# Ledger of designs, part 1: miniprotein binders against MMACHC-like protein (cblc-1)

No score or structure here was measured in a lab: all are predicted.

Target 1, 261 residues: MMACHC-like protein (cblc-1), of Caenorhabditis elegans (q7z144)
Amino acid sequence: EMSHAESIKRVVDQKLSSHEGFESHMFKIGSYNEAVGESSPFALPYDDSTMALLILSTPDMFDVAFRKWVVQKTMDFGSFDEVCEMVSSPIQSFLEDRLEIMSEKLRKVEENFEILHDYSMTPQRRPKILMQTCGHVAGAAFYYQPCHFQEDGVTWPPAGRMGPNLKFIGLSLHPIYGGHFAFRSVLIFPNVKIPEFCEKEPRPILTASEDVRTALEKFNYNWKDSGFRDFGNPTRRYSTTQMEFFGRPVAERWEVLRPWV
Unless a header shows other numbers, all headers, positions and changes below count from the first letter of the chain.
F, E and O are the ipSAE of ESMFold2-Fast, ESMFold2 and OpenDDE, as the mean of both directions, binder to target and target to binder. V2 is 0.75 times the mean of E and O plus 0.25 times the DockQ between their complexes.
[cut] marks letters that were taken out.
Atom coordinates printed by the task and the answers are left out, and those that the model quotes come from them; centres of patches stay.

## First folded at step 3 (miniprotein; from aw1 with E20L E80Y)

Design aw9
Fold by ESMFold2-Fast, scan of step 3:
Structure aw9 (fold): chain B 261 residues (1-261), chain A 88 residues (1-88)
Amino acid sequence: as target 1 above (261 residues)
Amino acid sequence: SDEDVNRLAQRIKELLTKVLELSNQIAETGDPSLAERIEWLMYAIEFLAMKVHLLSRNGNPDAINQILTAFQEISRKLNYLADRISKE
């Protein structure tokens, strides 16, 4: 069965390549369900040994794959202005196109699979899957949860900065990219069992509690300046173009890309 | 009073900023389930802005209490959303 799982991952990796800014990380559904709790509403209704692949994007996704997609769509539509008018969510449209290309090839190797997107929700308006937990379980990134960095006798986070009793959002850091990455989707293969597979432990990018608290503060207080993404000494980072794109209001993002065409 | 209206406007601005920050963090970090709840909170903040407008015209103490109750509810819900994300 591991040979089949490896063949599946190879197909995914060919279509969502590291050169084009993607990573895939294998994990067992049971490992994820153990982390969230079996009785949790976030537990997934698959056997513990079921194969899953976490997909994340790295900086090259924007500067290589997405840029090529924008150029190609401009040719297809005849002008950049036409693309801007016809496509309201460029990143989303690009990812849908790439996942469809991947899915066409994947169906030839394993036809039964489910895709859970980072935006997928249940009818009860909950996420279908907790991406930061998946990242940690799959060994793709280290998930820093604020509750793990509280110290006896220390008041943290500082009172009043976020408003009364407002809690911090946790932060995941990648060993190569720090905060310069994003979780995108999880592929689940209900008919593929990998009971022998052992996930890699996530690398603890920050080890000093003070550094973790500082990173969480930058993430929660100053996320707009993207300084938090540089924690963990990343060797690769988002380009100035990507930073400007996501730093602009949605309606103004297309204009950042005009120099590409 | 004008000072009460100004304090309420400032609080609304702070809550809106926090909601927008949470919305962007959810989009970037892969927890989309809270986006719809965040959008609801944005509508609730717009409702509070309307109440501030009415208070500015009439100065009704009952309207002030209604706005303060709404602020407490929004703050509570934002705290629950932030807590849920942190425990992911």
Scores: ipSAE 0.000, ipTM 0.176, lowest interface PAE 15.7, mean pLDDT 78

## First folded at step 7 (miniprotein)

Design bq1 (from bp8 with N11L K46I)
Fold by ESMFold2-Fast, scan of step 7:
Structure bq1 (fold): chain B 261 residues (1-261), chain A 84 residues (1-84)
Amino acid sequence: as target 1 above (261 residues)
Amino acid sequence: DETIRVTLESLDPFQLEYAVRQILEEAKRLGAKIRYEIEWENGEYIIHVTIENIDPDIARKLAEQARKIAEQYGLEIRIHVEDE
């Protein structure tokens, strides 16, 4: 069944290509369920050997694929200003379009699959899937969990700018991109079994506990400035345009893209 | 009458949902017409809450309450008041 799984991955990789800023990483549902705990509400109701593909975006997604999409939408709507008025969530709209195109091609090879997005929620307002755990399990990125970096006799997290109800969340770092990437979706193939597949171990990007704690603090307290993304000395980073885009208030983000058209 | 737009941003959907729920309940109690839209970009959750046809005095109270709620949940918040 590995040959079928490889054919599926090839189709996905063709439509969500590395040259356009995407990566796919195969993993077994059982590996994810073991990591979250079998009795956990985050465990997924599929057999342990079920094939899954984690999809993430890299810097070229914005500068190559998304840029082409913005140019095309400008042509379709007749002007950049019309796109700005009609499309409130450009990145989400772009990704929905690309996933639809991918899905049409993928269904010709494997008809039965599910897509869980990074924003997918249960009725209890709980994420349907823990993307950072998927990244770690699939070997795509190293997931630094706050609870793993506690030290006896050390008060952590320290008092910060945030209010007392802040929940400290973990951080994933990519071996090439540091924090200059994003988890996008997980594809699950209930009828495809890959029991012989072995996921690779994620590469530990930061090894000193204090460096990890510093990165987690920057992520939780200062995530808007994107400084956390540079931990681990990434080889490639989000472009100046992407940094400017996400550094601006939402209402001002479209204006960053005007030079593209 | 005025329209206020509240934009909330968070890396944690739980914090975002709890904060938005409280803001929406405050708006409802004050008789404001509300709607919201959710966006997801770069792994962050963004909610736009629009409160329409509201008395300016009530708008100021809701804006202040929204800021307090956002602070409680560690959220990034932007509030814009628009003339109809």
Scores: ipSAE 0.034, ipTM 0.505, lowest interface PAE 6.6, mean pLDDT 83

Design gq2 (from gq1 with N11L K46I)
Fold by ESMFold2-Fast, scan of step 7:
Structure gq2 (fold): chain B 261 residues (1-261), chain A 84 residues (1-84)
Amino acid sequence: as target 1 above (261 residues)
Amino acid sequence: SKKVTIEIESLDPFKLEYAIEDLVKKAEEYGLEVEFRVEWENGEYIVTVEVKGLSEELAERIAREAEEIARKYGVKVEFEVREE
């Protein structure tokens, strides 16, 4: 079974390569379900030993693979302005195109699989899968949860900054990229069982509680400036173009890419 | 006629859910239909809501409703009014 699981991973890694800015990390659905709680609405309806594969993107996804995609789409549509008009969600469109190419090859090795995207929602408009929990479970990144850094009798986060109904959300940090990465998809293989597979433990990137609280505050209050991404001493960072792109309102992001064409 | 594009941004997808529901309800009170798209962009959920076929006055009212909903749920809202 492990041989089959490794064959699946090899096919995925060939189409979503590290040179194109992707990583894949194998995990068991049961490990994820244990982490979210078996009775949680986020628990997935698969056997505990079911194979899953987390896909995340690194800086090269944007600067290499996505850039090539933008150039190609500009040629296909005849002008950059036509692409801007016709494609409202460039990153999502790019990822859907790339995943379709991967899926065609993957079906030759394993016909039955599901793809859950980071943007996949239930009919109630809740995430179908908690990506940060997947990252932690798969050992890909360390997920810092605000509730683990609360102290009795201490007001944190500071009152009045998050509005009356918004709570702090957690932050994942990658051992190589800090916050310069993004979770993208989870592939689930219902007919592939990996009961003896053991996920690697995620590396604790920040160990001092004060550092974790500072990172969470920058992520929740000031995420647009990308300062949070530099926690953990990342080896590679998003380019200035990528940070500008994700720091702008969605409607203004295409203009960041104009120099590419 | 005018089109209002509303971008609702939040690191908390559940707060986005509540904000979108309130915005849709407000648009329906004015007899309008909305279209929306959900994206995840490096640490946040972004929902783009489009409302079309509006007068200038109605477009401004919808924009103000979106701002009030942003304050209510602690989500970030940006909007743009354009000719369609």
Scores: ipSAE 0.012, ipTM 0.410, lowest interface PAE 8.3, mean pLDDT 82

Design n1 (from n0 with L29Q M30R)
Fold by ESMFold2-Fast, scan of step 7:
Structure n1 (fold): chain B 261 residues (1-261), chain A 88 residues (1-88)
Amino acid sequence: as target 1 above (261 residues)
Amino acid sequence: SDEEIELLLEAVYLLANQIAETGDPSLAQRIWELMLAIEDLAKKGNPDAFLEIAEKLLELADRIGDPELAKKVEELARKIEELAKSEE
């Protein structure tokens, strides 16, 4: 079934291409379930050898694919102001359009698949899937978990900066993009088994414990300034336009895009 | 209390739905933190944790940019804070 799995990935990669700012990373559900714990509420109810594809976006998603989409919608609607009025959530609308195009082509190769988004929830309002764990398991990014960087006799995180009942959240860093990327979706193929597939090991972008702790602190305390994204010396980064877009209140984001049209 | 947890779940649900609409990856990570914290609170029943979560809900409301949604989240956070204080 590796041939079939490779055909599936090829179709996904054609519609969610690297030069348009997407990556797909294959993994086995069993590898993810082992990482989260088989008895964990986050374990997924599929056979261990079930095929999955992690989808993430890179800077070119915004500057290439999304930009093209905005230009096309402006032509379709007749003006930029019409698009702004009719489309309240441009990134979500763009992603929905792109995923539907991908899904239409994908159904011709494999009919049975599920799409889990980073925002997908169980009835108990828990995330359906832990995306950072998927990233690590698939070898797409290295997931730095705070509990792995505790030292005997050292108080960390610093007292008073994070409440005692709130978890200090982990951070994933991409080997090329540092923190300039986002996990978007996981595609699961219940009828496709890839027992022979071995995931690549994630690259440890930061190796010194002090650097990891500094990155985690920047992510947890100063995430709004996006400084955490620059750890690992990324060779490509979110553009000034993308940083400005996500840095503004939702109602003000369309104005950032006006120079594109 | 069960009422405090219910208000937290309502606030988290509103923010999670809005994040799906905005496509902001940094905000999505904050929502995951809140969901996991609420799950932990359900196990421990610690009322002091609700004050910390109310503060984080207010922080996240600032990111949405929808004044009506932000006000609703702020109202829920205030109700959670009042309930937690009355438990003490």
Scores: ipSAE 0.051, ipTM 0.512, lowest interface PAE 6.8, mean pLDDT 81

Design n10 (from n0 with T22L)
Fold by ESMFold2-Fast, scan of step 7:
Structure n10 (fold): chain B 261 residues (1-261), chain A 88 residues (1-88)
Amino acid sequence: as target 1 above (261 residues)
Amino acid sequence: SDEEIELLLEAVYLLANQIAELGDPSLALMIWELMLAIEDLAKKGNPDAFLEIAEKLLELADRIGDPELAKKVEELARKIEELAKSEE
């Protein structure tokens, strides 16, 4: 029943709110499986009408929710230096805390659900779920795949580049945030069926093939400079603090956050 | 060799554990690309694939903040480079 699915989404949205830098996007497992191919190793072993929620983070996750978490942990531990010493993985610890709070509330509405993280791997050491495909299927972001922008008789990438086309990785762009967002997790509800649900179509951010190829080249060859994130004219971007934090080796990241306390 | 492939898989697994801390969608995609490239190697791919993977691992190591983890990834990349070069 859609009413039950909507109740589930409301609980998730209350705890993973847009004001604190989260989005949830509903989709059917069957829509994802159709996109990856039913015989694909990435197809998920759930009925086609099974409810899923894609969770992504936006810039406010870092500057609002994570900042509040850091301030609270500093109070809990008694000093910023103590938090730095005791917590080696702050973003992961923050997300685990937030997901547990969400899960406790969610279990009161739907007791059976699974969480797949963006870093979850199969025993064969492959990603358990293709997040960019989820984003596209759920209508959350547009996934630009290199194979869709090949042209017969044209060698791509351009002459003078060494990389083979087959090694190019796709890029997802958000209609508001461009590349200033991250896929975080997928919640799967095996006992909740939403056969009548229709996902929204993802908005194409770039329409000219040459612009898409330029974005893919910048992503694959120059991803370290984060210039790819600005394709599609995003209205909101990662803050300088977030860029500095993720641009530093993890051992140096806590010092970026010291001004927050 | 099987040894090289296992070292690559270990490095990619360690990188996957850091993806939430990095907060960078490009890193998740690079991890996925490395997994697929290792699969190609398992099917007796060409020796240039080792050099390409080693170079990507060195690039990713620059962004891993855990000094011990970064050093292990760097060591794995250098070991793979040397084995690829010894393939004549």
Scores: ipSAE 0.006, ipTM 0.364, lowest interface PAE 9.9, mean pLDDT 77

Design n12 (from n0 with N17E)
Fold by ESMFold2-Fast, scan of step 7:
Parts: C-alpha cells; sequence; structure tokens
Structure n12 (fold): chain B 261 residues (1-261), chain A 88 residues (1-88)
C-alpha cells in the first residue's frame, strides 16, 4: 500500500537529505517500461505497479555531503595523500558508502530492494536502466530527445558541426538546477505495489523548439565547458570547485579537493 | 579479429566506468549502441563494420572529459581504422 511506500521514502529521504544534495522521486516500473517500450532491452522485469525511487544529486551533494566525507576520510587515513592513494574513484566510493548507510536503515522497513546505479551494466556491458527516461517519467527533470525536435526536410543538426557519422544525444534539465544535477541511482522494491500512485508530469523549462535545439547543440558540441548546464535559467549552479573537479582527468581530481583539508 | 573486438569492448567498458565519475550518464546510449555494433561485427564477420566502429570511437573520444582517456580511445580508433584498410 501507499503508507508502506511513504515509510520507505521517508527513510530514504532522512539518509539522502535535500540539505546534503539529494532528491528522491517515486515512480512505477510500468511507467518506465511504457516509456522505453515493452520489447526494449532496457525494460525491467518487474510488475507494472512495482515501486521505484529515482535518486539524483544537486550541487550541495558535492559541496556539503561529499566535502564532509573527504574531510572524514582524511582524518580516518591520517592524511589527504593517503586517501588519494587508497581511493581511486572518490565520487563512486562516497556514494557507495552513503547508500550502504541508507540501506542499513532501509532494511529495517523493507528487506527486499535492488539498487541500480547510473554505472550499472548488464553482462553485455550496456546500462541496466536509462536514467534520463526515469527522470522524465518520475517528473524529476525534462528529458529533451533529439528525435522529438527533428523536422521533415530540415537539416539538423547543422552540417559540419559533428561530422557525418556522429550521434546526437539527449539532455535532461531540472526545473531548479538546469543541468547542474546528476542522476545517481534507482531503488526498486519488488514486493511493494503502488498501483494508485500517479507520477507528476515533468515541467518543460524550454518550450520553443529552437531553444531546445540550441541546448542540445551546446551539450553535444561544447559539453566540456559546462555551459549547457545553464539552460532553463537555474537558480542554483555547481560550484567552481565541482566544475573544476569534473573537468579534470580522473588522476588529477583529488588535487582539486586539497583546499578542503 | 577476436583481439581487435576485445580491444574495442575494453575501450567501451572503460568509457562506461569514466562516465560514472562525471555523473553524465547521457553518454550511455552511445556506449550501448557501440557494444551492439561490436557484438554484431563479431557474429557476422563483416570487416567493413570496423570503419563504422572506428568512427564511433572517434566521436566518443571527442566527448570524453578525461584527456588521457580520450587520447587512448582515439589511438585505438586509429589503429582499428588502419587494420580495416589493410589489403585494399
Amino acid sequence: as target 1 above (261 residues)
Amino acid sequence: SDEEIELLLEAVYLLAEQIAETGDPSLALMIWELMLAIEDLAKKGNPDAFLEIAEKLLELADRIGDPELAKKVEELARKIEELAKSEE
């Protein structure tokens, strides 16, 4: 029932709080499966009314929760340089630690659940779940798909921009954060059915087709400069530290964080 | 060859791992399409598909935020392209 689903969400929200840069958005597996298509390799093998929670991160995840984690790990290991040597994937390690803490509390309310990460892959090395579609169906962000903005007889994307064989990929924009957010995980609760639950429609923050195409072009052609994240007039943005961190080669990312300790 | 296909799968797998650190999983569909194309190449033995796969790897290299990983993927794509053009 819904009361059980609400109890689950409450526990998740307590451990992955908005003040520490997380949001959770409830949806039905059937809503996701309908959006990807029943025959799609991305369809999930759960009943249509099965409860799921999409977890995304906002700017405060990096600047508040992750920063606290880095400071704590530095104390635990005795020095920042020791943490750098022992932890090769800081964001992934941080998220795994936080999700395990959440999972310990969650198991007291609902023992059976699965976590699919944004990096989770099948044995064939394809993503287990399409996060942008989850964001859209859960009402968390609007997913702008290039195929929905192609006009018959119009050459788009512009000739010569990406080359003749390049794929044009979609973009999700958050109503508050524009592109300054990331999808992180989906929690699936196979024994929890929410057939009466209705997801909120995602809010379209770009409505003119030409604005959408411009955003998609900036994402596909200039994604490294993070300018695409500013579409939708976001009220909150990634910090300069976060943008520098993700803009650097993996081996150089820890040095961006040294001023935190 | 089987070795070339294994190198392509390794490169695509490493790209998937790096995307997790960037938090931008919108590249996942491109990786999935590459994996399918490589699997089809392996099963059907179509050597002309190597040029298409090399082109897709060059596209991905241009979108990778890690310059060292991008360089490695670009070098792999160049090698596959040269092998595909051999015995022309």
Scores: ipSAE 0.006, ipTM 0.277, lowest interface PAE 11.7, mean pLDDT 77

Design n13 (from n0 with A11L V73A)
Fold by ESMFold2-Fast, scan of step 7:
Structure n13 (fold): chain B 261 residues (1-261), chain A 88 residues (1-88)
Amino acid sequence: as target 1 above (261 residues)
Amino acid sequence: SDEEIELLLELVYLLANQIAETGDPSLALMIWELMLAIEDLAKKGNPDAFLEIAEKLLELADRIGDPELAKKAEELARKIEELAKSEE
């Protein structure tokens, strides 16, 4: 079924193109389930050989596709101020619109598929899928987990910086974009089996333990300045506009976009 | 007690709606961990745990960068503190 899986990926890649800031990575559900643990609540109830596609956004998603969407919505609503008032979650609204367009075309090639978003939760309010694990399994990005970088006799993370109940969260770095990317969704195709498919291993962008700890600290303590995104010497970065947008409180973000209209 | 738990759950849902805006894949997991703590609180009724959960909610709201959610979390934390003091 590799031929069919490749046809599915081509349709997705045409509608979520790299020029417009999207990237898709194929993986097997079994590879993900092995990584999270078969008995884990995050294990997915599909055969091990079931096809999945991880969807990432890259810098051009914001500056090309999202910008076009904002301009179009301004025309549709009649003014920028009206869009600002009516649309409280612009990135989510934009992504839902694009995924619906993609889904319409995809259904013509494969009718049965599920979309899990990075914000998708179960009725118990558990994330339906662990995106950083998907990124690592699919070979899209390297997922640095804090528990793998503790040393006997070394005090880490730094004492007194965070409260005793705050958990240090992991960081994924892309070989081209460093931290200038985001996981957006996973498409699952229950009727498509790819047992022969072998995922590429993710590239370890940072190899020195001290560099990894520094990146994790910047991500956990200083995420607002976006400095963590520059680890791994990325060749492509978020624009000044995108960094300003994501660095502002949600309610203040629309004003960053006013020059686009 | 039940009213405060419902307000905490509402704030968690509002925070979840902001995940896509941040591009941070860890937020969904952080929200789930907060939900588990709220459920544990509801079962055990420990008033000290309400304040701890409110503090975690403030940290999460700051991570998301939403000042309105931060204000709601602060308001809820003050309300919980006032109720705890009045019971003493």
Scores: ipSAE 0.122, ipTM 0.567, lowest interface PAE 5.1, mean pLDDT 82

Design n14 (from n0 with V73I I80F)
Fold by ESMFold2-Fast, scan of step 7:
Structure n14 (fold): chain B 261 residues (1-261), chain A 88 residues (1-88)
Amino acid sequence: as target 1 above (261 residues)
Amino acid sequence: SDEEIELLLEAVYLLANQIAETGDPSLALMIWELMLAIEDLAKKGNPDAFLEIAEKLLELADRIGDPELAKKIEELARKFEELAKSEE
């Protein structure tokens, strides 16, 4: 029932709120499986009408929710230096805490669900889910795939690191945030069927083929300058603090956050 | 060799941690492709696996936001380039 699916989404949205830098987008497993191919190793072993919920992070996740988490952990451990010593992967630790809180509340309305992370892998180290395909299927972001912009008789992409077999990776752009967002998790509800649900179509952010190729080249070759994130004229962007944090060596990342406490 | 396989598994582990921190979904697919190359390396008689692994590691190093992690992955890639030279 759609009513039950909507209740599940409301609980998730309450704990992973837009005001704290999260978005959730509903989709059917069958829509994802159709996109990847049913015989693909990436197809998921659930009925076509099974409910799934894609979770994205937006800029406020870092500047609002994560910042609040860092302040709270500093209080809990007694000092910022203790947190730095005890927590080696702050974003992952923060997200695990938030998903645990969300899961506790969610189990009260639907106890059977699975969480797949963008880093979740099978024992064979295959990604369990293709996040960019989920984003496109759920209508959350437009996934630009290099193969759709290949011209017969034209060698593209024009440059590679080790030669012609270097693979070009696709790029997803959000209608509000451009490239200033990340895929985080997919929640799957095996016992919740939503056959009547129709996903919204993703909004195409770039329509000219040459603009798409330029964005893909910026993403693949110049991702360090974050210029690719600004395609589509986003209204909100990652902060300088977030950019500085990820640009620093691991040992220096916590120091970027010291002004927060 | 066992040493080379352990270095590749270490690289996969480090890349998985990078995905968790940055949320870059392209890294997950590239890890999958790297694991396929590792499986080919484990098969007797695949002489091109070393170059393929080196190529993928250099591409991943370019995508890593952590300069220290990127340096480690680049060093691993250069080890596979040297292995390819010795096999050819």
Scores: ipSAE 0.090, ipTM 0.560, lowest interface PAE 5.6, mean pLDDT 81

Design n15 (from n0 with Q18A K72L)
Fold by ESMFold2-Fast, scan of step 7:
Structure n15 (fold): chain B 261 residues (1-261), chain A 88 residues (1-88)
Amino acid sequence: as target 1 above (261 residues)
Amino acid sequence: SDEEIELLLEAVYLLANAIAETGDPSLALMIWELMLAIEDLAKKGNPDAFLEIAEKLLELADRIGDPELAKLVEELARKIEELAKSEE
């Protein structure tokens, strides 16, 4: 029943709140499997009506939730320098802590669930879930795929594409955040069935094929300048602190955060 | 070591295609940039580029939370470092 699924989503939303830079979007595993192809290696081995929740992060994840985490860890360890020495991957450590806090509360309403991360892979070096397809299916963001935007008489993707084994990759745009967001994880509830649930259609942010092609080219060729994130006129953007943090070599990232403590 | 370069390119292609389907486009594009650098190096024979590539792969591994994926990226980085050190 939907009431149980709604209770699960409420618990997740309390711990991964919009105020702290998270969104959750419900979908059926069958909807995702239909989109990737039932015989695809990316199809998930669950019943079609199985409940899932897509989790994504928005700009406030870094500037609100992660900042609070850094301040708290500094207090717990006694100094910022001690945290720097003990924690090599701050974003990942922060996300692991938040997901564990969420999981502790979630287990009280639904014991059986699985978490697939955006970085989760099979032994064959395949991602366990195609996040951009998942985002589109769940109605969270519109996934623009290169193969759908070809003009008669024009070779596309353009010259300079890598050999036969590398895809020219697609781009997902959020209706509020444009490209200033990231898919983080999918929660799967094998024992919760939502056959009557209907996912929202994703809002098309760009409608003209030329605009989509331009966005994909900016994303694939100029991603380092983050200009692609501004397609769709986002109302909220990644902060300069977040951009500086991810723009630095790993060893230098902690120093970006020192002014927070 | 043409055979070793070709093996590394194949491994990078497989890893890039796997990561390109994830929710983090910056990870996919970092691997893609590394593939371009490795292919250019193979054609021009610039051994200094191997160390740059290895450093970027280690940075990518630190960003990846999945320990198995991180190990694959680290193994690739170590193999590239060995090629740089063995160039005569």
Scores: ipSAE 0.006, ipTM 0.329, lowest interface PAE 10.1, mean pLDDT 77

Design n17 (from n6 with L29Q M30R)
Fold by ESMFold2-Fast, scan of step 7:
Structure n17 (fold): chain B 261 residues (1-261), chain A 91 residues (1-91)
Amino acid sequence: as target 1 above (261 residues)
Amino acid sequence: SDEEIEELLEAVYELANLIAETGDPSLAQRIWELMLAIEDLAKKGNPDAFQEIAEKLEELADRIAEHGDPELAKRVEELARLIEELAKSEE
């Protein structure tokens, strides 16, 4: 029932709000399974009409929600230095806390759901879900795959820091944020069926093959400079604080946040 | 070949640094591609390089666990175990 699916999405959106840097995008498991192939190891064992919600983060996740979390943890532990000592993975700890709060409220509306993270692995060590394919299927972002931009008789990608045994990975670009966003998780609701739901089509914001190849090369060879994130002329971007945080070695990241407290 | 193995080691360091420095959300996909590349090299019969790759991944997992996401650290450690297993001739 769409009314029930809409109620679920409203609860998620209240706890993972857009002004705090989150988006949720509804899709059917069958649409994802069709995209990856029904016989693929990445196909998920649910009915085609099963409801799912893709969760992604936008720049405000860091500057609004995460900042509030850091301030609160500093108060809880008594000092910023104590938080630094006790919490080794601040972004992940923040996301786990926020998802737990969301889950507590969500169980009151629909108690049976599963959360798959972008880092979730099967026992055979493959990703449980292909996030970029999910993003494309849900209409959240356009997934540019290297195999769609090959030319017969032309060697591509060019020689670089990746070896001949490694494949170029694809790149997803958001219509508002370009590459300034991250896929975080997928919520699956095995008992909720949305057969009448139609996903929106993702917008291809890069249309020239040369531009797509350039973006893929930038992403695969030069990801450290974050230039790839600016393809598609995004109107919103990661803040200088977020860029500095992720650009620092892990041991130095907490110091970037000291001015927040 | 030795050149292919050296390039794979460079890719391992690139991936680990991407996790540690940028927080790329596509980590699972990158690890999967690396696993496929390692399996291909194992089928070509060069087990010596896999021990060095496994050792480097274990070092990086420890570093990530100490200063980063523990789930990412566990995943890097699991990749190291896979590489070690592929390097062995018998169980």
Scores: ipSAE 0.006, ipTM 0.280, lowest interface PAE 11.5, mean pLDDT 76

